# VH-VL binders against Argininosuccinate lyase 2 (argH2), part 30

Target 1, 199 residues: Argininosuccinate lyase 2 (argH2), of Mesorhizobium japonicum (q981v0r135to333)
Amino acid sequence: ATELQRHSIPIPETWLATSIRDVENILAHGTLPVVVKPVSGSGSSGVRLCDSAAAAIAGFNSAKSVLQDQVDLPSPDILIQQYVEGKEYSAEIIAYDGKLHCLGILAKHKGPPPCFVEVGHDFPAPLLEPSLQELASFASGAVSALGLEFGPAHVEFVITESGPVIIEVNPRLAGGMIPVMLSHALGTSILDMVIRLYA
Key: E = the ipSAE of ESMFold2; O = the ipSAE of OpenDDE; V2 = 0.75 times the mean of E and O plus 0.25 times the DockQ between their complexes.

## First folded at step 18 (VH-VL; framework fv_benmelstobart)

Design n6 (from j5 with heavy chain V102A; at its last look DockQ between E and O 0.71; V2 from the best seeds 0.71)
Fold by ESMFold2, look of step 18:
Structure n6 (fold): chain C 199 residues (1-199), chain A 118 residues (1-118), chain B 107 residues (1-107)
Amino acid sequence: as target 1 above (199 residues)
Amino acid sequence: QITLKESGPTLVKPTQTLTLTCTVSGFTLGSYGMHWIRQPPGKALEWLGVIWSGGSTYYNAAFMSRLTITKDNSKNQVVLTMNNMDPVDTATYYCARKQWLAGYFDYWGQGTLVTVSS
Amino acid sequence: DIQMTQSPSSLSASVGDRVTITCKASQDIRNYVAWYQQKPGKAPKLLIYDASRLETGVPDRFSGSGYGTDFTFTISSLQPEDIATYFCQQYYNLPYTFGQGTKLEIK
């Protein structure tokens, strides 16, 4: 996150909370709405959009419960993140020898608030070609800024009224059916491409 | 406040290389691409090319053999380099920015007139 | 490349007149058209986008219409401050291209 900021790539304001008092202090100085989520977790479990202090406290307790169900927890931390409203996209990037290749841009669909269960993807995103170039360049820039010069990367980001915001950069293939969907759409095996890259 | 300003020479001799700098404020070049557009006197605007936020470029095929767009995010500068200038390249040169996913330009520099004459 | 053919190249009208300018695209570009106003020595100013949507702060005497290849820009009641050159732009694909402009003068 800090490395992205150093390269002037927007990320949402993010805070770490370990108690309800931390939540109250963050909200006293921050702007609602916020997303409350566990520091680690699978999918969107424990993730909640909160538009009030009461909702944020409830979200903290819910996210803490999810984290406590995981093996080897000492004392779980909860992430409080500025809500970023806008259209969500993902990019699948392959980095090799300082060169970045965008395999595709996907539009994401999420279920209703407050939990935002992911419900689908469109490939290719229903955008004009110049817009796809614009998105691909932004995602590749984030990967480059993190120094990911080799291997696959999955980038999630939101286009807001005030510009793009990076949500996640994962140095791995996308989860779920995305690699299969891309393989069929592109007419080649994405996993085979990644294996060759590491050979 | 978002501002864009072109700077560089106003007179260039034929065959010389033109270098123009667009200096921006109020946003970051890591978040927005920058476009170069020129307007010959009394003629239509011509889109020259773009450098996207991540550093990739796309050039109008009519100019791509002579055109290079680069940037320095830390200096808030985008640089247009155009080789082998000719009197027909006399124009006002603009840098411009647009909102994301839009294709129309709502932020323009003031423009700089470049005259190519021996 | 997508060509934008604009008509007329110049126009004289009186204050209060309805003014109409057209652009034709060389291919179907759906509604990806913008219209600009440019006063002498100034950068273009965006008036209309997506063929018919008014940019914030632009007077509602300006309007646009069209879809596909044929696009129209209208000033419903010409004002003295509307003296300028007007032109269209397509943004369906790169390179972005512009109409040659219509110079509007008051009689």
Scores: ipSAE 0.585, ipTM 0.847, lowest interface PAE 1.5, mean pLDDT 81
Fold by OpenDDE, look of step 18:
Structure n6 (fold): chain C 199 residues (1-199), chain A 118 residues (1-118), chain B 107 residues (1-107)
Amino acid sequence: as target 1 above (199 residues)
Amino acid sequence: QITLKESGPTLVKPTQTLTLTCTVSGFTLGSYGMHWIRQPPGKALEWLGVIWSGGSTYYNAAFMSRLTITKDNSKNQVVLTMNNMDPVDTATYYCARKQWLAGYFDYWGQGTLVTVSS
Amino acid sequence: DIQMTQSPSSLSASVGDRVTITCKASQDIRNYVAWYQQKPGKAPKLLIYDASRLETGVPDRFSGSGYGTDFTFTISSLQPEDIATYFCQQYYNLPYTFGQGTKLEIK
């Protein structure tokens, strides 16, 4: 997050909490609503929009519970972000040979708040070609800014009225069926592509 | 206050390379795509190419073989390089900014007239 | 490439007149059209975007309409300061392309 900010890449204000007290302290300085989510995980599991302190605490506990099922940590870090309103998209980036290659832009379909359960994706995102190029470049720029020079990256961002905002960058392929979807659409195995990269 | 300003030679000989620099202020260059557009005297506007926020480029096919756009975000500068200039390339050259996810240009430089002549 | 055929190339009208300029796209470009005003020695100024949306600060005597292939730019009541060349632009796809321009003079 800090690195992205240094490169002037738009991101929501982001905090880490390990306790309810942390959550309270964060909210004392932040502005509601916020999104509470586990630091690690796939999909929208443990993600919650919170428009009150009580909701944020509940979200924290929920996210913590999700993480504790995945990792053996008594006090895992929970991510708290300023809520960014807009439609969510993602980009699959492959970095190799000193270059970044965007495989495409996806539109994310989410359920209603507060949990925003992912219900599907569109590939390619139904945007004009120039916009797709613009977003591809944006996402690639974020990956580059983070120094991810090798391997796949899954970039999540929200398109706002003032432009896209990075909400997450994962140094891995998207989870679920997204790689399968991409492979089908592109006519080549994305997984094999990544495997070859490490070979 | 957002400003764009083109700078570079105003006279270029045929076959030589044109290098123009667009210096921006009032916004973060790295956050926007920058476009180059030219206009021959008394003629229509012609879109040349773009360098997106992340650094990737797209060029008009008519100029792809001899056009290069680069930028230095730290200097707030975008550079256009066009090879093998010809008198037909005489035009006012503009750099322009567009809004996100829009294809229209809300901020333009004042333009610089480049004359190609022996 | 998408061609934007603009007409007329020039016109002269009186103050207070209604002025209409048209652009025809070589293919369906939905509403992805902008209109610019360019005064001599100046850069183009955005007036209309998305075919019919007025840019902030632009007088409401300027308007645009159209969808698909046929687009119209209108000045409801021509003012002396409106002397300029006007251009349409499509941004449905790259490369972006402009109309030939319409030079507007006042009688």
Scores: ipSAE 0.833, ipTM 0.936, lowest interface PAE 0.5, mean pLDDT 94
ESMFold2 (binder alone), look of step 18: mean pLDDT 92; pTM 0.926

## First folded at step 19 (VH-VL; framework fv_benmelstobart)

Design p1 (from j5 with heavy chain Q99K V102S; at its last look DockQ between E and O 0.85; V2 from the best seeds 0.75)
Fold by OpenDDE, look of step 19:
Structure p1 (fold): chain C 199 residues (1-199), chain A 118 residues (1-118), chain B 107 residues (1-107)
Amino acid sequence: as target 1 above (199 residues)
Amino acid sequence: QITLKESGPTLVKPTQTLTLTCTVSGFTLGSYGMHWIRQPPGKALEWLGVIWSGGSTYYNAAFMSRLTITKDNSKNQVVLTMNNMDPVDTATYYCARKKWLSGYFDYWGQGTLVTVSS
Amino acid sequence: DIQMTQSPSSLSASVGDRVTITCKASQDIRNYVAWYQQKPGKAPKLLIYDASRLETGVPDRFSGSGYGTDFTFTISSLQPEDIATYFCQQYYNLPYTFGQGTKLEIK
C-alpha cells in the first residue's frame, strides 16, 4: 500500500487488524463506511461493507472465520479499507523477461451490499479499446510499482468519478473460473502459460 | 484547481530534437492519461500521442518513429521528445488531460509555440 | 484512422442567430464525439462531450446531437463572446482525430 502511494497510485486508506481491539482503534481514527475483508482469499468470501462499528466487528469475525477455514492461524490478518464506490474491474497480468503483459480487463458483477457476492464477469470488459489500454496500463503500473517482476498478478480496482483506485493486488492468477474464461477467449491455456514460466 | 503548463524551447533548428515538459497540478498524474496535441498556425488540431497512467504509450503512426513520451509521477511531469524537427513541425504544442473513462480532453495547457527555423 | 469531416470551414452570423456546425465520421463512432471552442491565442475549451452532453459551466445555448456518423453542434442564439474556432473530435478509437475546424465570426 505504501509503495503504491509512493508511486502516486490511488488506493483507499487501508489498515490491518488482528483483533477486535484493533478494529475499534482503527475506526476511532477512520471514517465509515469501510470494507472488511480477509488479507488473502478469492472472490468475495469474507468481504463485507460495514457502516457501523458493530458491523465492522461482525465483518472482522466473519473474515476471520473464512481464513480459519483455510489456514489455522490464531490471529489472522484482516484488512480494513475505506469504501470506494464505483464499478469494479480486474486485470490479469503476467510479468516475465522484464516486461508486463496484460492479458485483459474483466468487468466484475457484484451483488448488492453488504457482501457484494460476485455473480459474474465479462471478458473482455465492455469498454472501448482505448479505455482497455488505459486500464491495462493502470493495472500494470501498480504491479510494476510493487516490484512484481515475475509471474502472474491479479489486480482489482474500482472506477470512481475521480478516477481509478487500486483495491487489491495479488501475485497470483485470479480464482474461480476466470483463468478458464481467459483461456477460452484468448485461445490458449493461461494456466499452462504460467506453469511454463516456472519450468 | 487543475493546471497544465508546457515548457521548453520555443525555437528549434531543423534536424534538432524538441523536448517539451508538461507540468501538472491539482490531480494525480498516476490516474490519468496525458496527451500531446499540436496545432500549426491557423490549422487544425493534430493528436500526437498518449502516455497512460501506468506509463504505457501510444503514438500517432505519423510520428511514431521520432516521438517519445515519458513521465515522472513524483514530479508531476510529462515529457515529449520529438527528433528530426522540420519547419513543417512548427506549431503550438499542447499537453492535455484525458477525462477518465473517456477520450475527450477536459483540461489543456496554455500551449507553447515551437518554431522550427534555421 | 477515423476521419472527421467538419463543415463549414468558416461562417459569419449575426448576434442572436442560430448557428449549426456539422461533423461527419468516416465510420460509426456511436456517440463518442466532443466539441471544443478555441478563441484566438487560447487553448481549446471543452463544450460538449458524448455528442450531446454539456460540459459543466458551459452555457446552455450550446448543444450537440448525433449518433453514428453524423454529428451536429449548435449555438441557439449566437453571442459576441462566441467568436472562436470550433472543433469536433472523435474518441471512439486511437488515434484520436479532430475535424478541420470552423471559424465563426460575428457580422
Scores: ipSAE 0.857, ipTM 0.944, lowest interface PAE 0.4, mean pLDDT 94
Fold by ESMFold2, look of step 19:
Structure p1 (fold): chain C 199 residues (1-199), chain A 118 residues (1-118), chain B 107 residues (1-107)
Amino acid sequence: as target 1 above (199 residues)
Amino acid sequence: QITLKESGPTLVKPTQTLTLTCTVSGFTLGSYGMHWIRQPPGKALEWLGVIWSGGSTYYNAAFMSRLTITKDNSKNQVVLTMNNMDPVDTATYYCARKKWLSGYFDYWGQGTLVTVSS
Amino acid sequence: DIQMTQSPSSLSASVGDRVTITCKASQDIRNYVAWYQQKPGKAPKLLIYDASRLETGVPDRFSGSGYGTDFTFTISSLQPEDIATYFCQQYYNLPYTFGQGTKLEIK
């Protein structure tokens, strides 16, 4: 988040909470609504839009329960993030030899508030080629700002009326059906491409 | 408040290299691409190219052999370099910004007339 | 490249007249058309986007229509301040291309 801000790449205000007292302190200084979600997870598991302190505390407990079910977590950290309204997209990027390659831009479909259950993705996003270039350049810029020189990255972002905002940058392949969907659309295995990078 | 301003020489001799700078304020170059567009006197506008927010470029094929667009996000500057200028390149040169996911330009610089003669 | 052919090249009309300018694309570009006003010595000003949508702050006497290859720009009642050159732009694909413009004069 901090490196993205140093490169003037927009991100929503985000806090880390480890207890209910942390949640209360964040909400005392922050502006509702917020999204409460586990630090790690796939899809919309444990993610909740919260428009009150009571909802945020309930969301914290729900997200903490999701993290508890994962046996290899060192501590139950929860993210509290300012809500950003707009169309959501993702980019699948591979870094190699100082170069970034965008494999595709996907449009993300979500269920209704407050839980935003992820319901699907479109590949390619239903956009004109110049818009795909624009999005790919933005996502690649975020990955470059984080200093990833080798390996895959999954970038999630929202396009708002005021421009793009990065939601997440994960230095791993996307979860769910995205790698399978891209592999079929591109006619090659995304996982095989990543394995070859490490060879 | 969003502003774009072109600066650079107004007179260039044939075969010389043109360098124009677009200085921006009110937004970040890490969030928006910048386009260069020129207008020869009495003629249609010509789109020259773009430098996208992440630094990648796309140039109009008619100019790509002699056109370079670079930027410095920390200085809020985008630079157009065009080699081997010819009298037919006499035009008003604009930098412009567009809305995201569109292709129309809502912010333009005032433009600078570059005359190529002698 | 996508060619944008605009007509007429110039037009003279009286205050209060309805003015119509057309733009034809060399291929189907759906509604990815913008219209601009440019006054002498000034940068272009966006009036219409997506063929028919009015930019914020633009008077409602300006309008646009069309889809595919044929596009129309209309000033419903010409005002003295509307003296300018008007032109279309396609943004369906790169390079973006522009019509040659219509110089509008008031009698």
Scores: ipSAE 0.579, ipTM 0.844, lowest interface PAE 1.5, mean pLDDT 82
ESMFold2 (binder alone), look of step 19: mean pLDDT 92; pTM 0.925

Design p2 (from j5 with heavy chain L101M V102S; at its last look DockQ between E and O 0.84; V2 from the best seeds 0.73)
Fold by OpenDDE, look of step 19:
Structure p2 (fold): chain C 199 residues (1-199), chain A 118 residues (1-118), chain B 107 residues (1-107)
Amino acid sequence: as target 1 above (199 residues)
Amino acid sequence: QITLKESGPTLVKPTQTLTLTCTVSGFTLGSYGMHWIRQPPGKALEWLGVIWSGGSTYYNAAFMSRLTITKDNSKNQVVLTMNNMDPVDTATYYCARKQWMSGYFDYWGQGTLVTVSS
Amino acid sequence: DIQMTQSPSSLSASVGDRVTITCKASQDIRNYVAWYQQKPGKAPKLLIYDASRLETGVPDRFSGSGYGTDFTFTISSLQPEDIATYFCQQYYNLPYTFGQGTKLEIK
């Protein structure tokens, strides 16, 4: 997050919580609503919009539970972010040979708050070609700013009235059926492509 | 509060390279696509190319072989380089900001007239 | 490339007149058209975007319409300060392209 800010890439204010006390302290200085989510994970699991302290604490516990089902950690890291309103998109990027290649932009379809369950994706996102280029560049810039010079990256961002905002950068492929979707659309196996990078 | 300003040589000899700098203020350069557009005297506007927020570029095919656009977000500067200039390239050169979520230009520099002559 | 054919190339009208400029795209570009005003020695100024949306601060005597291939820019009541060259622009696809321009003069 700090590195992105250093490169003047828009991100929501983000905090790390490991306890309920942390959540309370964060909210003492933050502004509601916030999004509580696991530090790592796929999809919308453990992600919750919280418009009160009670909701944030509940969201924290929920996110913690989700992580504990995956990793046995007594105090897992939970992210708290300022809520960013807008349509959510993602970009799949592969970095190799000193270059960043955006495979494409996806439009994310989410259920209603507070959990925003992912219900589907469009690929390519139904945007004009120039907009797709713009978003691809924006996402690639974020990956570059973080020094991710090799391997796949999954970038999530929200398009706001004032522009795009990075909400998450994962040094991995998107989860679920997204790689399958991309492979079908692009006529090549994205997974094999990534595997070959490490071969 | 938003300002764009082109700077560079106003006179270039044929076959020489033109270098123009667009200095911006009042907004975050890293969040916007910046475009270069030129206009020969008394003629229509001609789009040259763009550098997107992340640094990727797209050039008008008519100029791709001799046009380069770069930027430095920390300096709030975008640079246009066009080599092998010809008198036909005499024009007012503008840098312009593309409005987010669209492809129209909401802010323009004042433009700088570049004359190519021996 | 998408061509924007603008007409007329020039026109002269009296103060208070209704002025109409047209722009025809070589293909369907939906509503992705902008209109600019350029006064002598100045940079273009955005007036209309998305074919019919008025830019903030622009007088409401300016308007735009159209969808698909045929677009119209209108000044409902021409004022002396409207002396300028007007350009249409498509941003449906790259490269962005402009109309040839319409030089507007006051009689």
Scores: ipSAE 0.832, ipTM 0.936, lowest interface PAE 0.5, mean pLDDT 94
Fold by ESMFold2, look of step 19:
Structure p2 (fold): chain C 199 residues (1-199), chain A 118 residues (1-118), chain B 107 residues (1-107)
Amino acid sequence: as target 1 above (199 residues)
Amino acid sequence: QITLKESGPTLVKPTQTLTLTCTVSGFTLGSYGMHWIRQPPGKALEWLGVIWSGGSTYYNAAFMSRLTITKDNSKNQVVLTMNNMDPVDTATYYCARKQWMSGYFDYWGQGTLVTVSS
Amino acid sequence: DIQMTQSPSSLSASVGDRVTITCKASQDIRNYVAWYQQKPGKAPKLLIYDASRLETGVPDRFSGSGYGTDFTFTISSLQPEDIATYFCQQYYNLPYTFGQGTKLEIK
């Protein structure tokens, strides 16, 4: 997140919380509404939009429950993030030899607040080719700014009325059905491509 | 307030290389791409190319062999380089910005007239 | 490349007249058309986008319509300050292309 700001790439204000006291301290200086979500997870598991301190504390406890039921993590931190309104997209990028290749741009469909259940994806996003170039370049710039030089990256971002905002950059293949959807659309196995790169 | 300003030489000899700089303020080049557009005297505007926010470029095929667009996000500058200038390249050169998810230009520099003469 | 053919090339009208300018695209570009006003020595100013939507701060005497290949720009009641060159732009695909322009004179 911090590296993205050093490169002048917009991100929403984000905090880590380990306890309810952390949540209270963050909200004393932060701006509501916020999104409370687990540090690690797929889709929208444990994600909640919160418009009050009480809702944020409840969201924290709920997100903690999600982490405790999943894979052992090095830190059980919960993310508290400024809510950003806009159309959400994702990009699948692979990095090799200092070059970044965007495999595709997807439009995300989410359920209504407060939980934002992920309900689907469109590939390719229903956008004109120049817009796809614009989005791919923005996502690639974020990956480059983080110094990810080899392997897959999954980028989530929102286009707002005041410009693009990066939500998340993960150095892994996307979760869910996205690798399968891309494989079918591109006529080749995305997972196999990634495995071959590491060989 | 958003501003764009083109700077560089106003006179170039045939075969020389033109270098123009667009200096921006009020937004970041890490968030927005920058387009170059020119207008020969009395003629239609011609879109030359774009450098997107992440640094990738796309050039109009008519100019692709002679055109390079680069940028420095920390200096808020985008640079147009055009090789092998010819008198037909005499034009007012603009840098311009568009909003995201669109293709129309709501912010333009004032333009700089570049004359190519022997 | 998508060609935008604009007509007429020039137009002379009186204050208060309705003025109509057309653009034809060489292929279906849906509603991805913008219209600009350019006064002598100035950069273009955006008036209309998405074929029919008025840019903020633009007087409502300006309007646009069309979908597909045929697009129309209208000034409902010409004012003295409207003397300029007007042109369309497609943004369906790269390279973005512009009409040749219509120079509007006031009698």
Scores: ipSAE 0.560, ipTM 0.835, lowest interface PAE 1.7, mean pLDDT 81
ESMFold2 (binder alone), look of step 19: mean pLDDT 92; pTM 0.925

Design p3 (from j5 with heavy chain W100Y; at its last look DockQ between E and O 0.02; V2 from the best seeds 0.00; counts 0 for: pae E 10.6 > 2, placed apart)
Fold by OpenDDE, look of step 19:
Structure p3 (fold): chain C 199 residues (1-199), chain A 118 residues (1-118), chain B 107 residues (1-107)
Amino acid sequence: as target 1 above (199 residues)
Amino acid sequence: QITLKESGPTLVKPTQTLTLTCTVSGFTLGSYGMHWIRQPPGKALEWLGVIWSGGSTYYNAAFMSRLTITKDNSKNQVVLTMNNMDPVDTATYYCARKQYLVGYFDYWGQGTLVTVSS
Amino acid sequence: DIQMTQSPSSLSASVGDRVTITCKASQDIRNYVAWYQQKPGKAPKLLIYDASRLETGVPDRFSGSGYGTDFTFTISSLQPEDIATYFCQQYYNLPYTFGQGTKLEIK
């Protein structure tokens, strides 16, 4: 997060919480609503929009539970972010040979708040070609700023009235059927592409 | 408060390389796409290319790979390099700013006239 | 590339006149058209965007309309300070392209 800010890449204010006390302390400095989510995950699992302290605490516990099902940590880190209003998109990027290649931009379809369950994706995102290029550059810039010079990256961002905002950068392929979707659309196996990078 | 200013040689010999610098102020360069547009005397505007906020570029194919655009966000500068200049490339060169996800230019530099002549 | 055919190339009108400039796109570009005013020795100034939206600070005597392939720029009542060359621009796709321009003079 700090590195992105250093490069003037828009991100929501983000905090880490390991306890309910942390959540309370964070909310003393932040503004509602916030998004509570596991530090890692896919498919919006454990992600919750919280418009009250009680909701944030509940969201924290939920996210913690989700993580504990995946990792054996007594006190896993939970992310709390300022809520960013807008439509969510993602970019799949492959970094190799000192270059960043954006495979494309996806539009994310989410269910209603507070959980925002992912219900589908559009690829390519239904935007003008110039906008797709611009967003591809934006996402690639974020990956570059973080020093991710090798391997796949999944970048999530929200388009606000003032422009795109990075909400998450994962040094991995997107989960679910997204790689399959991309492979079909691009006429090549994205998974094989990534595997070959490590061969 | 927003300012764009083109600088560089105003006279270039044929076959030489043109290098122009666009220096910006009043906004964060890394948050905007920067475009280069030229206008031959008394003629229409011609879009040359763009460097997006993230650093990727797109060039008008009409220039046959003669064009390179780079930037240094820390210096608030965008640089246009055009190889193998010809008298037909004589024009006023502009840098222009574009907001995210729009395709029109809200701020322009004053432009710099570049004459290509022996 | 998308061609923007602008007309007329030049026109002369009197103060107070209604002035109309047109641009025709070579394909459907929806409403992704901007109009610029360029005074002698100056950079273009954005007047209209999204075919019909007036840029902040621009007098309301300027307007734009159109959707698809045919676009119109209008000055409802020409003023002396409006002497300039006007350009349309499409931003539906790259490369961005401009009309040939219309040089407007006052009689």
Scores: ipSAE 0.812, ipTM 0.926, lowest interface PAE 0.6, mean pLDDT 94
Fold by ESMFold2, look of step 19:
Structure p3 (fold): chain C 199 residues (1-199), chain A 118 residues (1-118), chain B 107 residues (1-107)
Amino acid sequence: as target 1 above (199 residues)
Amino acid sequence: QITLKESGPTLVKPTQTLTLTCTVSGFTLGSYGMHWIRQPPGKALEWLGVIWSGGSTYYNAAFMSRLTITKDNSKNQVVLTMNNMDPVDTATYYCARKQYLVGYFDYWGQGTLVTVSS
Amino acid sequence: DIQMTQSPSSLSASVGDRVTITCKASQDIRNYVAWYQQKPGKAPKLLIYDASRLETGVPDRFSGSGYGTDFTFTISSLQPEDIATYFCQQYYNLPYTFGQGTKLEIK
């Protein structure tokens, strides 16, 4: 998140918590609502929208439980992020030799708060403004700012009243059915493309 | 003036269910989490659990199979229920509140001694 | 769960003595430690929080220090009214846990 700030790319306020006291310190500044999620995880596992300190503490413990149930996680730490209102989208990007190719923009469908379990995706996103081209440029800009020069990137962002805001940039293929949906829509296996890049 | 007062039976037979009520005044119960803590005679304090302002609970894993905390905001009451009492559960039981967003307790009830014996 | 091991379990001292009590945490808990005074038949009273910060209205002969795993609580000059059991609490994570206590007695 700090690297994106250096390039003036919009991101929500984000904190790392290793204890309940850290959660309490973060919330002392009145930054509710927040999203509490494990630092590493998949498919919104352990993710919660929290409207109160009690909810944030409960979410912290739930996210820790998710992390400890997963093998070989790099950190047991929990991410606390300012909630950003808006519809969520993702961009699937392939980086090669400093060039970035956006394969598509998808609209996300999430389950109800506070857990935000992913329930579906639309491709192409049913979105008129900002244009899909503008969003592709925005997502590619974020990937470029982070210095990803090779491989797939999965970019998550939210469209707010003041424009797009980056939520996550992951140097990996998207989860769920997204690679399959893109492969069918584009007539080319996305997995095969990635394998060829690493050959 | 903030006050917390525990009430309930002082003697419970083994296997019976303990029910303690914490009655609060001087603050709104819907705005604060309420904690239960016990102290066996001559031993360390043990944190039992909390019910947060919105009604969600978190219990110490050592007790969670037989512990329930509920509340009634309209009555300013928080209720501790502990099943299957054993003589080792003999202790002074406290309800407590902490200052908002701190991890330590500066508001305690007077405590009520519960003896578990046949 | 984070264990708080307190030492000594009891201590005898004279009025005017300097008294030191220690707590050791089973893991790094930074400065998230509180110290309490408890007199017989009464609820605990908070003295020190964040390892070293004095609660409002507590005499400055009480102090605390430490960071990480090792914490100390000190009474610089023991007064007759300080006879009590003292114990630490960690609030780094749930469940909150407490030291076993140190009973302070008069010689």
Scores: ipSAE 0.006, ipTM 0.499, lowest interface PAE 10.6, mean pLDDT 76
ESMFold2 (binder alone), look of step 19: mean pLDDT 90; pTM 0.914

